# VH-VL binders against FYVE, RhoGEF and PH domain-containing protein 5 (Fgd5), part 11

Target 1, 194 residues: FYVE, RhoGEF and PH domain-containing protein 5 (Fgd5), of Mus musculus (Mouse) (q80uz0r647to840)
Amino acid sequence: RALVIAQELLSSEKAYVQMLQHLSLDFHGAVLRALENVEQEGREPLAQEELRQGLRELPAICDLHQGILESLEQRLGDCGEGQPQVADIFLAREQEFEHHAAHILQFDRYLGLLAESCLLSPRLATTVREFEQSSQGGGQSMKHRMLRVVQRLFQYQVLLTDYLNNLCPDSAEYDNTQSALTLISKVTDRANES

## First folded at step 4 (VH-VL)

Design oa12 (framework fv_ofatumumab)
Fold by ESMFold2-Fast, scan of step 4:
Structure oa12 (fold): chain C 194 residues (1-194), chain A 117 residues (1-117), chain B 107 residues (1-107)
Amino acid sequence: as target 1 above (194 residues)
Amino acid sequence: EVQLVESGGGLVQPGRSLRLSCAASGFTFDDYAMHWVRQAPGKGLEWVSTISWNSGRIGYADSVKGRFTISRDNAKKSLYLQMNSLRAEDTALYYCAKEYWGYFDYWGQGTTVTVSS
Amino acid sequence: EIVLTQSPATLSLSPGERATLSCRASQSVSSYLAWYQQKPGQAPRLLIYDASNRATGIPARFSGSGSGTDFTLTISSLEPEDFAVYYCQQYSNWPLTFGQGTRLEIK
């Protein structure tokens, strides 16, 4: 069962990276520039500066998860029907998770600021609408898509816990998975403190 | 009805300049990124240049960098491509295309540029 | 730059047959892949976006699939008007790139 869970981690990472790349490729730049125009109209510049700061982290967050995806594809392709080894993919990126976690965890707040800004800017509202309609098959709202940025960390915790419970307790992978869970839990615990 | 109408193409000698225009109608022009895509006779499609809705982001294919300049006039609902130092390999049908999150949902009919002595 | 390779270069089939067209990327484009149809003397027409979503007005016989580096466009039962050139395009990374095209011709 461990391999099945590792494959679910890979498939969900593919879907997540697709969403992040779409968000990062055009959305962040368009939104930041639309916010600049609204700010020049004298509309609540302080709240918009906080949103700008958060959105500027999107390319780096995208790079982090693209790296995770590529590593997962390589590891699971190489293992065949053997025991997967995926936990060190997360451990190798401890500094990146720590650096970006604060911004990731504030995406629910950034969504609130975005919604407020849309009331003040037809251009920004149009950009958001177009993003929501970019995938006609999915129809997911901007609220759902942006909240996925926060939810992915909690999803890792759930998937890695299920994975751990299906590993041999004496294996190196079991120990590494416990360490990876500790890393992710540290990040989520910081959210509870904030 | 969405329409994109290109103009300004013609026969020009190598080293000369030409300016292409694209007139847009049927959508809110100033909310969308616009692109130029070209197609040499009997060949495939090649992306040339992009400009974001507010002209804040501009990009070019390596083959045209330093020679071509994309611009737009949102008040006139028009897209432009200034083509300098033209080469024989720039000979193509030039399409104006509307972007919807990276892909092109609408294309113009194209305007022909022939660079020859 | 990401290179897209389409195969076959030419596909000769009869109306009523199933057509399968391939597009392979030199590196992952996730699902940021579109398909276009171009008829002689006409501009390209969007068929599929985000690898598998049909554009407005495109008949149900057209379907797209794939992710990462391997993509397929399928026409379940060819109509006479479907004989055209088909291009794939990625929008995962700059610069935007197209495949070289597959010509679908009558046998």
Scores: ipSAE 0.000, ipTM 0.454, lowest interface PAE 14.3, mean pLDDT 82

Design oa13 (framework fv_ofatumumab)
Fold by ESMFold2-Fast, scan of step 4:
Structure oa13 (fold): chain C 194 residues (1-194), chain A 117 residues (1-117), chain B 107 residues (1-107)
Amino acid sequence: as target 1 above (194 residues)
Amino acid sequence: EVQLVESGGGLVQPGRSLRLSCAASGFTFDDYAMHWVRQAPGKGLEWVSVISWNSGSIRYADSVKGRFTISRDNAKKSLYLQMNSLRAEDTALYYCAKEYWGYFDYWGQGTTVTVSS
Amino acid sequence: EIVLTQSPATLSLSPGERATLSCRASQSVSSYLAWYQQKPGQAPRLLIYDASNLATGIPARFSGSGSGTDFTLTISSLEPEDFAVYYCQQRSNWPLTFGQGTRLEIK
């Protein structure tokens, strides 16, 4: 019941973290290398500092979800066939989620800057194309992958709601899950304002 | 040798449509953004639209936004401009131009569009 | 949008003379400015990019200078084929914009 839903949360978190790691470790580095090569060709680049700074936020988002993934693995491994306790994993990260919401709003702007930079740089456009066509991307656009950051917050709401409905109303986990849903709803509403 | 050849221009009445084509050769078309730039008779140059190498990013001048649609076919090495709801002020020589770091290193000879009753 | 203003509108000179053409931007474009030459009945030809870099195949008599809002195209010694219209263009901001042109005419 509840355990099955908690296991779905874990499985989907693993897939999400793999995508974020690809963006943070592979794509970010490739884009920075492409921008460096433009400078080496003796052309003054389009002002790229804002784009560079925006892409540097990806490691922090990746760290947040890596922490959630590790906590989910620990909790679900330890509970066996018993009642899972996963809601406080989210509650412990309230400040990180508030910070994450702010970054989601900025990344919509950074995607626009990346697209414009690609128009002016064939090298950067090639880097983005190669990343999008990688086996890890399955041909999905960069905009689509970044939108998954917002989608993950909505997926938490759906999964935690389903989880709540399969918990005993008198349990501490029920109360904690309601609190976690309130937190995620607040963060999601803030992100949707832009 | 880079070559861009425009076609599809002509005389058209206000409110009608035209589709311009540009055939590219001599470079790796798939690696570059492409632009349309126009020039009214006896006037200067006006940037019209751009499309990125994979069609993922497209922009239009405010004067044509909502009426013109840029597209490309990388397999055919061709660029297109669908022009709807044409106005007298759209009368111009339309150039296909190759991206070069936000500038235009190669241009076609242009195709003339005349919007007149 | 960034407005580029070229001056003079018309420049009348003789072959062998030095030509100096100006382009002023309504706001800073850093060094992200190019110059084009257009001869009657022909497409524009890129001369200078990023303010001062000579494009491939362009004669050494052409040079560009400037940064921020004030830019200059110089032709050190005019040849007969240089009498044409010259346009500046910025790539700092969307939309891409051109100056209104300077016509270089034989005196």
Scores: ipSAE 0.006, ipTM 0.452, lowest interface PAE 13.1, mean pLDDT 82

Design oa14 (framework fv_ofatumumab)
Fold by ESMFold2-Fast, scan of step 4:
Structure oa14 (fold): chain C 194 residues (1-194), chain A 117 residues (1-117), chain B 107 residues (1-107)
Amino acid sequence: as target 1 above (194 residues)
Amino acid sequence: EVQLVESGGGLVQPGRSLRLSCAASGFTFDDYAMHWVRQAPGKGLEWVSTISWNSGKIYYADSVKGRFTISRDNAKKSLYLQMNSLRAEDTALYYCAKDYWGYFDYWGQGTTVTVSS
Amino acid sequence: EIVLTQSPATLSLSPGERATLSCRASQSVDSYLAWYQQKPGQAPRLLIYDASNRATGIPARFSGSGSGTDFTLTISSLEPEDFAVYYCQQRSDWPLTFGQGTRLEIK
């Protein structure tokens, strides 16, 4: 049963990374180019500096989860019919998760700035709309996509809790999973504080 | 389907207050800016106010600034317009409208405000 | 504030004819202009946004053109349901403004 839960963690991580790659590789660059054009147009309102700063954080978040995905693929490929060992994947990335949490709290602010900039800059609004129309599955709002960043941390808590409940209590994996849950809980609580 | 339902209109005397409400359904309310637009009897459309998705940016027409307050409750999926110090010139049908990149893609049917003594 | 002036004030035509409605801005709005249709007793309906893009569900007979200060809404062949008041609106700058409207009526 533990293996089934670990496989769900892998499959959901694949979907999440695909969404993040789209945001990080395509959206970030497109928005920065649109902001340059706002300045070139002369009569358009200036974009907020905070918006540019917030968007620069997406590649680092993408790299974190890409690493987790690769590690999950390797570990689940190696275990065969045996017990999976995935908790240390999260523990090895403690510093990255702490950095990630510091920026999640700013995303509501960045989304607000993006929405306001779109009302004042039709070029930026067109860029965001076109990006939303190119979404996987069907036209999700930018706020919905960014909210998935916070939701992924919550999904980790649920999946790792179910995983823990299906492990032998005297195993190293049990202890490591408790430590991973503590880390993810700390990051999730920090993200939800303000 | 997207629906916007306005309420709270009525007959009021000059100098009094009135609060309009708009109930939204069929879309992710807290992802969009919202607008109030009015239309005086037999006249054209006049933009009144805009509120961003998180209430962080609010704009008013000069004719209502200082007298009207736009607000929203995202948990209740509702938009409000508090109208103070009403004047005869505020007599109009008041529409709630969903933002579409600074345009108005969905409108309610409107609620009538008549300011008369 | 950006003032939008629509012409003519009233346009009298018969079904099957082509209608051409104009909107002029007091200063450049680039392509940041929309057109709305309003029938008696109804809320306005978005027809065209960003000067030339047709909104979802809008028949192909409606088209928009223009940029800068001069914009046109064209209805290639009038249907009975097209007789209504038409408004232009700009989103280039605050405050958001509408034209005064063009009434399209049956001749």
Scores: ipSAE 0.006, ipTM 0.480, lowest interface PAE 11.1, mean pLDDT 82

Design oa5 (framework fv_ofatumumab)
Fold by ESMFold2-Fast, scan of step 4:
Structure oa5 (fold): chain C 194 residues (1-194), chain A 117 residues (1-117), chain B 107 residues (1-107)
Amino acid sequence: as target 1 above (194 residues)
Amino acid sequence: EVQLVESGGGLVQPGRSLRLSCAASGFTFDDYAMHWVRQAPGKGLEWVSTISWNSGSIGYADSVKGRFTISRDNAKKSLYLQMNSLRAEDTALYYCAKEYWGYFDYWGQGTTVTVSS
Amino acid sequence: EIVLTQSPATLSLSPGERATLSCRASQSVDSYLAWYQQKPGQAPRLLIYDASNRATGIPARFSGSGSGTDFTLTISSLEPEDFAVYYCQQRSDWPLTFGQGTRLEIK
């Protein structure tokens, strides 16, 4: 049962990384281009600059999750039908989680800034619409995709809790999973304070 | 979960003033532009005014320019519409509405303004 | 200002029938058009945005199509709760404008 949950963690991480790569490599660049030539009177430069700063964090956040994905693929491929060992993947990235958590949790705010910027810029609104409709985007709204950035940490808590409940309490993996959950909870709580 | 509650409507005489309020909850109010949209009895919808998240950008319909002032208090999660020099044609149900890509995804139930002698 | 003209003004149909509502713009709005539903005594509800995208929670029987100046809202099989007034709205240019509405009523 634990293996099934670990496979769900892997499959959801694959989907998340694909979305995050599209957002980081394609959408961010397109947003910057759309913002260059905004012609509307009363444009909001502060909202645009804050949005720009938030989006510049995407490549580093993408690298973090790409690393998690690659580690999950390796671990679950290597274990076969045996007991999965995935908790240390998170523990090995404790410093990265702590560093990026503040920016990850701001993505709910960046969504609001993006929505406001679209009101002032038909060009930006067109860019957002085109990315939502693209095959690469899978038909998901930009609201859904940006909210996934903040929600992924909470999804880890849910998945790792389910995983923990299906592990032998005497195993090293059980102890490591408790530590990973503590890390994710601490990171989420601490980032909310900054 | 998202809730917008308007207040401040009433019966007023032409030339008088009235201030409408909108209390927001269930979303991060200071991340979104906000709008006032009105609807005269038995008629359609008319956009009245918009204000950006930080009050840096403000727009008005030509029919209300110079008479109405939109404002917001992000600490109180509240939107306001100060209506001066009211006319009979300002009689309407006034809705507070949340920004969504230049559209309106959440609306309050409205507050009624009747301008009559 | 961009003027949106909706037709018909009133559409009388029975539950289970297909409803087709039209909105025409005085100049091109590209795909920057939305549809709203308003029931008596209630605030409008966003149904469709950017011509063809269903808003969150909106049933699949609602669909939008069109671009430029001609737009259509289709309800594939009417349910009793669908009898309401429908408005189109454009965001292509300032000021933001709405159509006059189409009243969908029971035969």
Scores: ipSAE 0.000, ipTM 0.443, lowest interface PAE 14.2, mean pLDDT 82

Design ra1 (framework fv_rovalpituzumab)
Fold by ESMFold2-Fast, scan of step 4:
Structure ra1 (fold): chain C 194 residues (1-194), chain A 125 residues (1-125), chain B 107 residues (1-107)
Amino acid sequence: as target 1 above (194 residues)
Amino acid sequence: QVQLVQSGAEVKKPGASVKVSCKASGYTFTSYGMNWVRQAPGQGLEWMGWINTNTGNPTYADDFKGRVTMTTDTSTSTAYMELRSLRSDDTAVYYCARDSPYYDSSGYHYGMDVWGQGTLVTVSS
Amino acid sequence: EIVMTQSPATLSVSPGERATLSCKASQSVSSNVVWYQQKPGQAPRLLIYGASTRATGIPARFSGSGSGTEFTLTISSLQSEDFAVYYCQQYNNWPLTFGQGTKLEIK
């Protein structure tokens, strides 16, 4: 049933936002601290500069998904046993998705920049080690966490497709879900470009 | 040359505390984490914990939580490991070892590439 | 905690022969295994990281393999200086854990 799928969307969004908060607040801050005074050990390489700039987009991406989470919590809490209405949550954020799409898609590249930066800075590699093994890090690879930023867009496509298939074709929610899928497809197609 | 030099052997009574030092030279101290590993006579290696030398944040193995404190002094490039409430089974050689990162296409790897010479701590009544 | 189990406890071989040492993890550790060599009265020496990559200065006769839960260290054409205790260690999860060691001794 549609409600069950909508509840899966909510629970997975909650887990995703928790990961994004850890990445945007704890990891981003730790990376910036590790890269402080890199000039004293040698001039800052381009990879470290690009990584620093890319990670600065993380709080805004976190804010986008925090908003989606809060909207999902409210909508599914309010509907009780009724039919969920969640597609317009995505449609209302069309501008934000389009604005952040380029940055979200670059997280695969930022992973490569992180790797290059760690090769040049044992301090950064030490920070990555501590972050991965901390209780908040859950023991999962930093590589997998950063890739989840791109993968969430594809997960939306899967979940919204399953949701659509369990809706009455005559409903407004069916039409809105098709529109939401079109939006998500547009941004994920850019991700598959390279 | 990269080198870790530890403090000398200690003899302690049960219930006492011991503090072992590990002075680093030949590299940037705050760029590498530091492990503490012990080895009882005739036994294998046992990991005690790790410290981020840049932040001073330690991580301890469960068997030592509550009894161990790891600290650093960045001005002297020295790491310390204090073990409290000593028992006879704490008799061991205690090592500090540098946590060296390696990167390849599969991800990040970590090995203990430089070790101190070891500090024998004997706990006897 | 992840338990690392080495076998055999003692391996007796002659110089020039091949030695194969085994290490098993109680759960998957990917390729996140290190091998150390320890001679009497000395600190351990890093041999291999990432299950199969030789550390700088380690002779080509040392090779490592494996992933998941089963790992091996192979020493081809044993030299007299290779007789020592060998430890495997996982770094997939904290706490870091070592195997109990395999003693390589001359036959």
Scores: ipSAE 0.370, ipTM 0.729, lowest interface PAE 2.9, mean pLDDT 86

Design ra10 (from r1 with heavy chain Y112W; framework fv_rovalpituzumab)
Fold by ESMFold2-Fast, scan of step 4:
Formats: sequence, C-alpha cells, structure tokens
Structure ra10 (fold): chain C 194 residues (1-194), chain A 127 residues (1-127), chain B 107 residues (1-107)
Amino acid sequence: as target 1 above (194 residues)
Amino acid sequence: QVQLVQSGAEVKKPGASVKVSCKASGYTFTSYGMNWVRQAPGQGLEWMGWINTNTGNPTYADDFKGRVTMTTDTSTSTAYMELRSLRSDDTAVYYCARDSPYYDILTGYYHWGMDVWGQGTLVTVSS
Amino acid sequence: EIVMTQSPATLSVSPGERATLSCKASQSVSSNVVWYQQKPGQAPRLLIYGASTRATGIPARFSGSGSGTEFTLTISSLQSEDFAVYYCQQYNNWPLTFGQGTKLEIK
C-alpha cells in the first residue's frame, strides 16, 4: 500500500514537473518578451513589473521539483517491491522549500496580476492564449495551471500523510516521513502568513 | 485606421506552392495574433492556423500540418502564409484576420474574435 | 475537433420580420462563441463575441444567447442590409472551428 502511494507521489510529481517546465521555459519567457516590448514603449504598469519579478522565481522552483522527481525515480526504481524510502528526499531540500515557499503561495496573487496586466496589454493576452491552447491540450486555463503551483505543497501533505499511515511505526522511514510532513506543514503555514 | 491588405490573386498548377502576404497598418503589429482562414467557392469558412506575431510561433490546424508555413516580418508588419503541394480542392479565397482579445469583467478572463479581416486573396489551382 | 452545426442551412424571411439562427457545438464550449456576417464578395464581419456581446458598431437588433452546446443569433427587425450568410465559430479549443453557415435570403 505504501509503495502504491509512493508511486502516486512519483507519477503526480512527473506531471507537475512537466507543467512547471512549460511555465518556466515557455510561459515565463513569452511573458517576459511581451512585457519587454511594452517596457520599450515606456508604458509599463507597476502590476507588470511585480508579475515579472514573481515569474523569475519559476526556474529555481522548477529545479527544486526536477530534483525531487529524479530522486523519486531513482529511489522507487531501486526498491522494487520492497519498502520505499522517499521522505529524506524532502528533508534534503529543506532550505530550498523555505526559500521558495512564499513565492509558491503567491501564485494565486500572480493570477490577479496576470489578468490586470493582460487588460493593459493585448500582446500579453495573446501570449496567455497561445500557452493555454498549445501546451498539453485539454484547453486548461492559465488560472488552473498557476493554481497547481500553489496546490502542490498541499498535495504533498495529503500524499505524505497517506504514506505515513501505511508505514511500520517502528521504521526509520516512518520517523523521516513525520519530519518531512512537519517541514512541509511549517513551510505552508509560514508562507500563508505572507 | 486599422487595415489588413493582402497580395493579389494567384493561379497555380497542382503540386505548386503559393505564398500569400498580409500587410498590417494602423496598429502595433506585434500586439495581436493573426489568423489565416480560407473559403472555397460557395462553401463555408475553414480555419488554417494562427501565429503569435510577437514571437513568430505558429499553430496549425491538423488538415494543413506538413503543407502550411506561417511567418511574419515585424520590420514590415507583414504576415505570410505559404501552402505547398497544392491540389484542386485548395482553390479558395484566403483571408488573414486579426485575433482581438475582449476582457470579460464578470468572469475575469478573455474572449476572442477576429475583428479586422484582409480583403482576401483568391488562389485558383487548375491544370 | 469540435464540430459546429448551424441550422437551418437557408432561412427565407421578409424585411421587418424576426430571424432566429441556431448553432450547436459537439461538446461544451462555455460561452466561447463568435458570430460573423458575410456578404457576397466581402470578408466576414465580426458581430458578436462571448456568445452575447455585440462588437463595436453592431446594431442593437442583433442579439446572441446561449452557453455550453446551444447558441442562438437573433435579428429582431430585419433590414435589407442584413441579408447575408451568418457563421458561428468556437474559440474554446484549438483548432478553431466554424459552422457551415446559415444563409438569410429574402422571402
């Protein structure tokens, strides 16, 4: 059962990293290009500057989750049908989570800034339209995709809690999973205060 | 005055290629995407694709993938649509049309319409 | 690909009458539907976007309604310049798709 939950963590991380890569490489670059042209005209609104600064955090957030994905693939490949050990993957990245938590949870606010910026820039609205339609199919809105950035931390809490409940209480993995949950919970709580 | 002006009519043989131009004026070219739509004689409208005029990145309808190339020249505010391996059933009027965003205050997202169209370019494919 | 189906293919009406044109999507397109008017030898003209919002310069006699899969364009009091072909188009998903058109002709 624990292995099944760990496999779910891996598969959902893979999907999440693909979405983050599209945001970081495709969307972020396209938004910067659209905003650069407005800036060159000397008519850049403050909302666009704040949005641009927030989106510049995407490459580092993407790197964090790419590392988690690669570690999950390695650990779950190596354990076969045995007891998985994945909690220390999160613990090893404690400082990165603490550093990026505030920005991750601000993506809901960045949605509002994106909408406001699009109202002032047909070029940005066109860029958002292209991203929504061309990437991964299904017609998923930018609103839905950006909210996924915020929701991933909460998904970790749910998945790790289910994982913990299916581990032997006497195992090192049980203790490490409790520590990982404590880390993610504190990061989420602190960032929500911002 | 916002205007899209297309190149003149073309007559081509089956197997040839045609490249239609669409010159924009009266607005910032790179601020709006451009659609290409065709219409066979007496028939309805068929969407061929769209291009981001700021990035030059195109998106094509499946029926035209492999035969169509859409490009832009930002220095001349001109969009191009090249269709290759022409067939008799490619005989049509080809239109460029500006992709215009409309903000919906109630929902907080955008609607899209083709608000300015070129005059059309008749391409006749005949032996 | 979302298929847009318009009915009727041809609608014969007299000036001053009300015309109702239907457009059906093969799957939900929310309110993401546009209506265009096309006269012989001319490019299409944007009438309505977002299923119900009139574009700039479009007379009040034109109104649109609907959401999901069923949409309607209504012309409340037909004038001579309204006899044309009308197309609906969805922009919920790419590829963008048009209906086959409804021709308004004088009875």
Scores: ipSAE 0.372, ipTM 0.773, lowest interface PAE 2.6, mean pLDDT 86

Design ra12 (framework fv_rovalpituzumab)
Fold by ESMFold2-Fast, scan of step 4:
Structure ra12 (fold): chain C 194 residues (1-194), chain A 126 residues (1-126), chain B 107 residues (1-107)
Amino acid sequence: as target 1 above (194 residues)
Amino acid sequence: QVQLVQSGAEVKKPGASVKVSCKASGYTFTSYGMNWVRQAPGQGLEWMGWINTNTGNPTYADDFKGRVTMTTDTSTSTAYMELRSLRSDDTAVYYCARDSPYYDSSGTYHYGMDVWGQGTLVTVSS
Amino acid sequence: EIVMTQSPATLSVSPGERATLSCKASQSVSSNVVWYQQKPGQAPRLLIYGASTRATGIPARFSGSGSGTEFTLTISSLQSEDFAVYYCQQYNNWPLTFGQGTKLEIK
């Protein structure tokens, strides 16, 4: 029951981390190279620097979720067919979530900056085109892939709520899951306040 | 002025190879991708492939994989398309065309071939 | 690959008349369609991108519309220089594919 939902959390985290690695290691590097050699006008340097700042957060966000993935793999491997215990994985990373919340929820804005930067740099637009049409792109646009960075927090809320509803109310895991949901909700709400 | 100038007409025997050049001027060569498109006499346009002029990475249409090679020389702002194992039905005008990105009012990126070479007639006979 | 089908193959009209050219995709291509004009002995000329946006320098009499699988190019008041072959092309997916062309000729 609860185990099935916890396994869905694991499988979706694995897919999410693979996408983040593609953005963090492959796309980010390609974007930086494209931006380095473009001729710059007065307003172009500012737009490019803001986009660079946003993309620079990807490695740290990737590290956060890689850690969550590894912890989920360990916990669900160790429990076998028993009761899963996954909520404290999120609670242990409260500071990291708070730190990255401002950047994670700004990825919709970074999509706009990427669009504006492509207007000014055909080289960057060509780079975006290559990644969108890549076989590793999974048939989804760069916009959809970057939007997943924002959407993962909302997906955690849905998955953890379903998980909570399948736990014994007097268990420690139930209490910890309520705390994890409170954390994710606060992080999401705080980021939305802009 | 943005311009693409292609090499002159070629006459080849079946089984030979042809290499067409496309020299760019008036813009930063490595900032725009390059398409190769052909047109047989009296027929429509057929896309052969595209190359990223900055990285040199090509993408080929399935019908040409295995016998086409697209390359660039950034020092001379020139793109090349080599077609091997020529057949009589490869007789066509071969075009290079610049891949231009556009941004519309809806915030969507679009791509069109805005500048074309004059074309290179390749005749395969004998 | 996505197949682009143009109709009619040939359209016979008089100068000053309105011409409407159709292009259909075998599957949805969003608005990712380009129209080109080609005159005998010349390379193609970009007319419209994103299904409906005129390229720089293209006269206002040219207009495009459509999304998904059905697209239209309209020339509102034909001039003698407009008699040419017109091609649609999709850029939604690799490989890029062209329609077979519509020849616009004098009646």
Scores: ipSAE 0.203, ipTM 0.628, lowest interface PAE 4.3, mean pLDDT 84

Design ra13 (from r1 with heavy chain I105F L106W T107S; framework fv_rovalpituzumab)
Fold by ESMFold2-Fast, scan of step 4:
Order: structure tokens, then C-alpha cells, then sequence
Structure ra13 (fold): chain C 194 residues (1-194), chain A 127 residues (1-127), chain B 107 residues (1-107)
């Protein structure tokens, strides 16, 4: 029941963290190097500095979700046949999630800046292509992967709601899951209010 | 004035290697990827691979993995394709072709096309 | 690898008529298809990318359509210079793959 949903949360978190690691370790570095070359060509630096600053948020976001992944692996590995307890993993990271909300909607803007930079720099566009093709599976774009940052919070709401519906209403985990949903909803609402 | 100029025709015996060059001019070499495509006499086009001219990282078609090497020399704006262990069925015209990216705002995807081609290099493999 | 199949192998049409060339992918390639024209003794020439967008300098009589697995190149009001071999190519997946070509010849 609840365990199955918790395992889905874990498996989807693993896939999400792998995507974030590629963006923050490989793509981020390659984009920064390509933007340095564009600056040497006398390009406008202001829009590119905004893109650079936005992409530098990826390591912190990656660290947040890496921590969630590790906690989920430990909790679900240790619970055996018992009721899983995962809600406090989110509650322990309340401040990080509130900070995360401030940057989520900016990813739409960063996609626009990336597209504009690609028009000015075929070198950057070539870098984007190389990373898009490394994730082949039916035409996945860099836009789709970056939008997964926004989508993950909505996925948490769906998964935690399904999880809550499969818990005993009198349990501590039920109460903690309601609190976690309130936190994620608050964070998601802030992103939508920009 | 964007152009790709390839090295001249080669005649090789089976088992030998050939290295074709492609010199770019009229644009910033490291800003566009380079494709290598071949065409056997009377046959269609066959993609061999692509190289990121800025990083030097190549991607090869499966049929050529293990016997093709693609490299670049940024100081001379030249791309190279070396094919080893030549067989008679490697007789073909070999082309380099620039990879041009096109952003489609409505779909959010990049489209790609080979917009500038070299004149071709005939490689004949015969005993 | 994705196999691209073109039909017919040869299409005989008179100048001024309309030619319709087919290209089929063995699995979905979205709209990630390019069309090239090749004349004897020449390198290929980019015509269309993204299944339907004409490259710079390509006459309006050339149009492309399709998505998924079925694609069409249409040449309206054929001119003498249009008799050539046409190739489709997918860039949805590595390795990139070409169709075997359709030869457009004078009837």
C-alpha cells in the first residue's frame, strides 16, 4: 500500500537526483566555459551573468535532493515489513524548501536566457545539443529537464497525498505527512505567486 | 563565404588507413559541430559520426566504432576523420558537413541540419 | 538504430507537376527530420529541417510535413533544376540515419 507509494517516491527521487547531478556537474560547467568564450567575443554580459547566477543555484538544489534521496534509501531499507516513516525527511528540510521556492520560477526565465544565448552563440547551442542527446529516450529537450525542477514539487504533492490516503489517520506518520504536505503546498504556492 | 575544403582523393589497399581533412573558413570553427557522412558509388548517404569542435568529443555510428577516429585542430580550423582497417566496401566519397542548430520557441526543442558541406573526398580501396 | 525508409525509389514526373516523396521511420522521431537535395557530382543541399521548416534560400515550392513515423516532402510546380536525388534524415537519436533516397527524374 503506503510502502509501495514510498518506494515510488524513492525511485523517482533517484531519477531526479541523477538528472540534477548531470545539470550541476557536467552541463553547468560546460555552459559556464562556453559563456566565457562568448564574453571574449564581445557579447553583452548582463543577460549571461543572470544565466550564470541562476545555474549556480543547481548545486545547492542538488545537495537538497541528494540528502532526501539518502534519507529515503535509509528509511525504506530499515523499515522492513513495518509502516514506512518518510514525512519527517521533508519537515527536517523546511528552511531549504522555503529557500528553494524563491528560485523555482526563475527556471522559466533561465530557459529563455539560455535560448537567447544559444542564438548569439552556436557554440553554446552545440553544448546544449550534446547534453540533450546524452539523455535520448524520445526527444527529451534541455527545457524539459530544467522544468523538472519545478515539476518535482508538484510530484511531491501528488505522491505524499497518495501516501497520506494509505496511512492510519491515528498514526504519527499521518500527522507528519499532513505537515509535510502543508510545507510543500506553501512552497509551491510561493512559486506560483511570482 | 562560409566554406569547407577537403583533402584530395586517396587510393588505398585493404587493411590500410586513410585520414581525410576538412578545413573550415568564413566562420568561428569551434562554434559549430562537424558531421562526417560517406556515400558509396551509386548508393545513399551514411552517417559516420559527429564531433564537438569546441571540446573535441566525438560520437560515432555503431558500424564505425573501433575503426574510426575524429579529431580537430583548432589552430588551423581543421577537422579530421581517420578510418582504419579499410575494406573494399569502404570505397566512397567522404563528406564533412557543418552541424547547424535551430531553436524552435514554440516546441522548446532544438532542430538540427547540415547546412554547409565539403566538396567530398573520394577514397578508393582496391587491391 | 532507427531505420529510415523512402518511397518510391524512383519517381518520374513532368516539369510543372507536383511531386510527393515519402519517408518512414521505424520508430517515432517526433518532428526531428531533415530533407536534403543532391545533384550528380555535388554535395547534398539542406532543404528542410524540423520536418516542415525551409532552410534559408530554399524556394517556397518545397514543403515538408509529418511527425512521428511518417513524413512527406512536396515539390509543387516542378522546375528543371529540381530533378535530383532527395534524402530524409532523422536526428531524434544517435546514430543519425538517412533514408536510401528517392530519385526524381523527368517523365
Amino acid sequence: as target 1 above (194 residues)
Amino acid sequence: QVQLVQSGAEVKKPGASVKVSCKASGYTFTSYGMNWVRQAPGQGLEWMGWINTNTGNPTYADDFKGRVTMTTDTSTSTAYMELRSLRSDDTAVYYCARDSPYYDFWSGYYHYGMDVWGQGTLVTVSS
Amino acid sequence: EIVMTQSPATLSVSPGERATLSCKASQSVSSNVVWYQQKPGQAPRLLIYGASTRATGIPARFSGSGSGTEFTLTISSLQSEDFAVYYCQQYNNWPLTFGQGTKLEIK
Scores: ipSAE 0.013, ipTM 0.579, lowest interface PAE 7.6, mean pLDDT 83

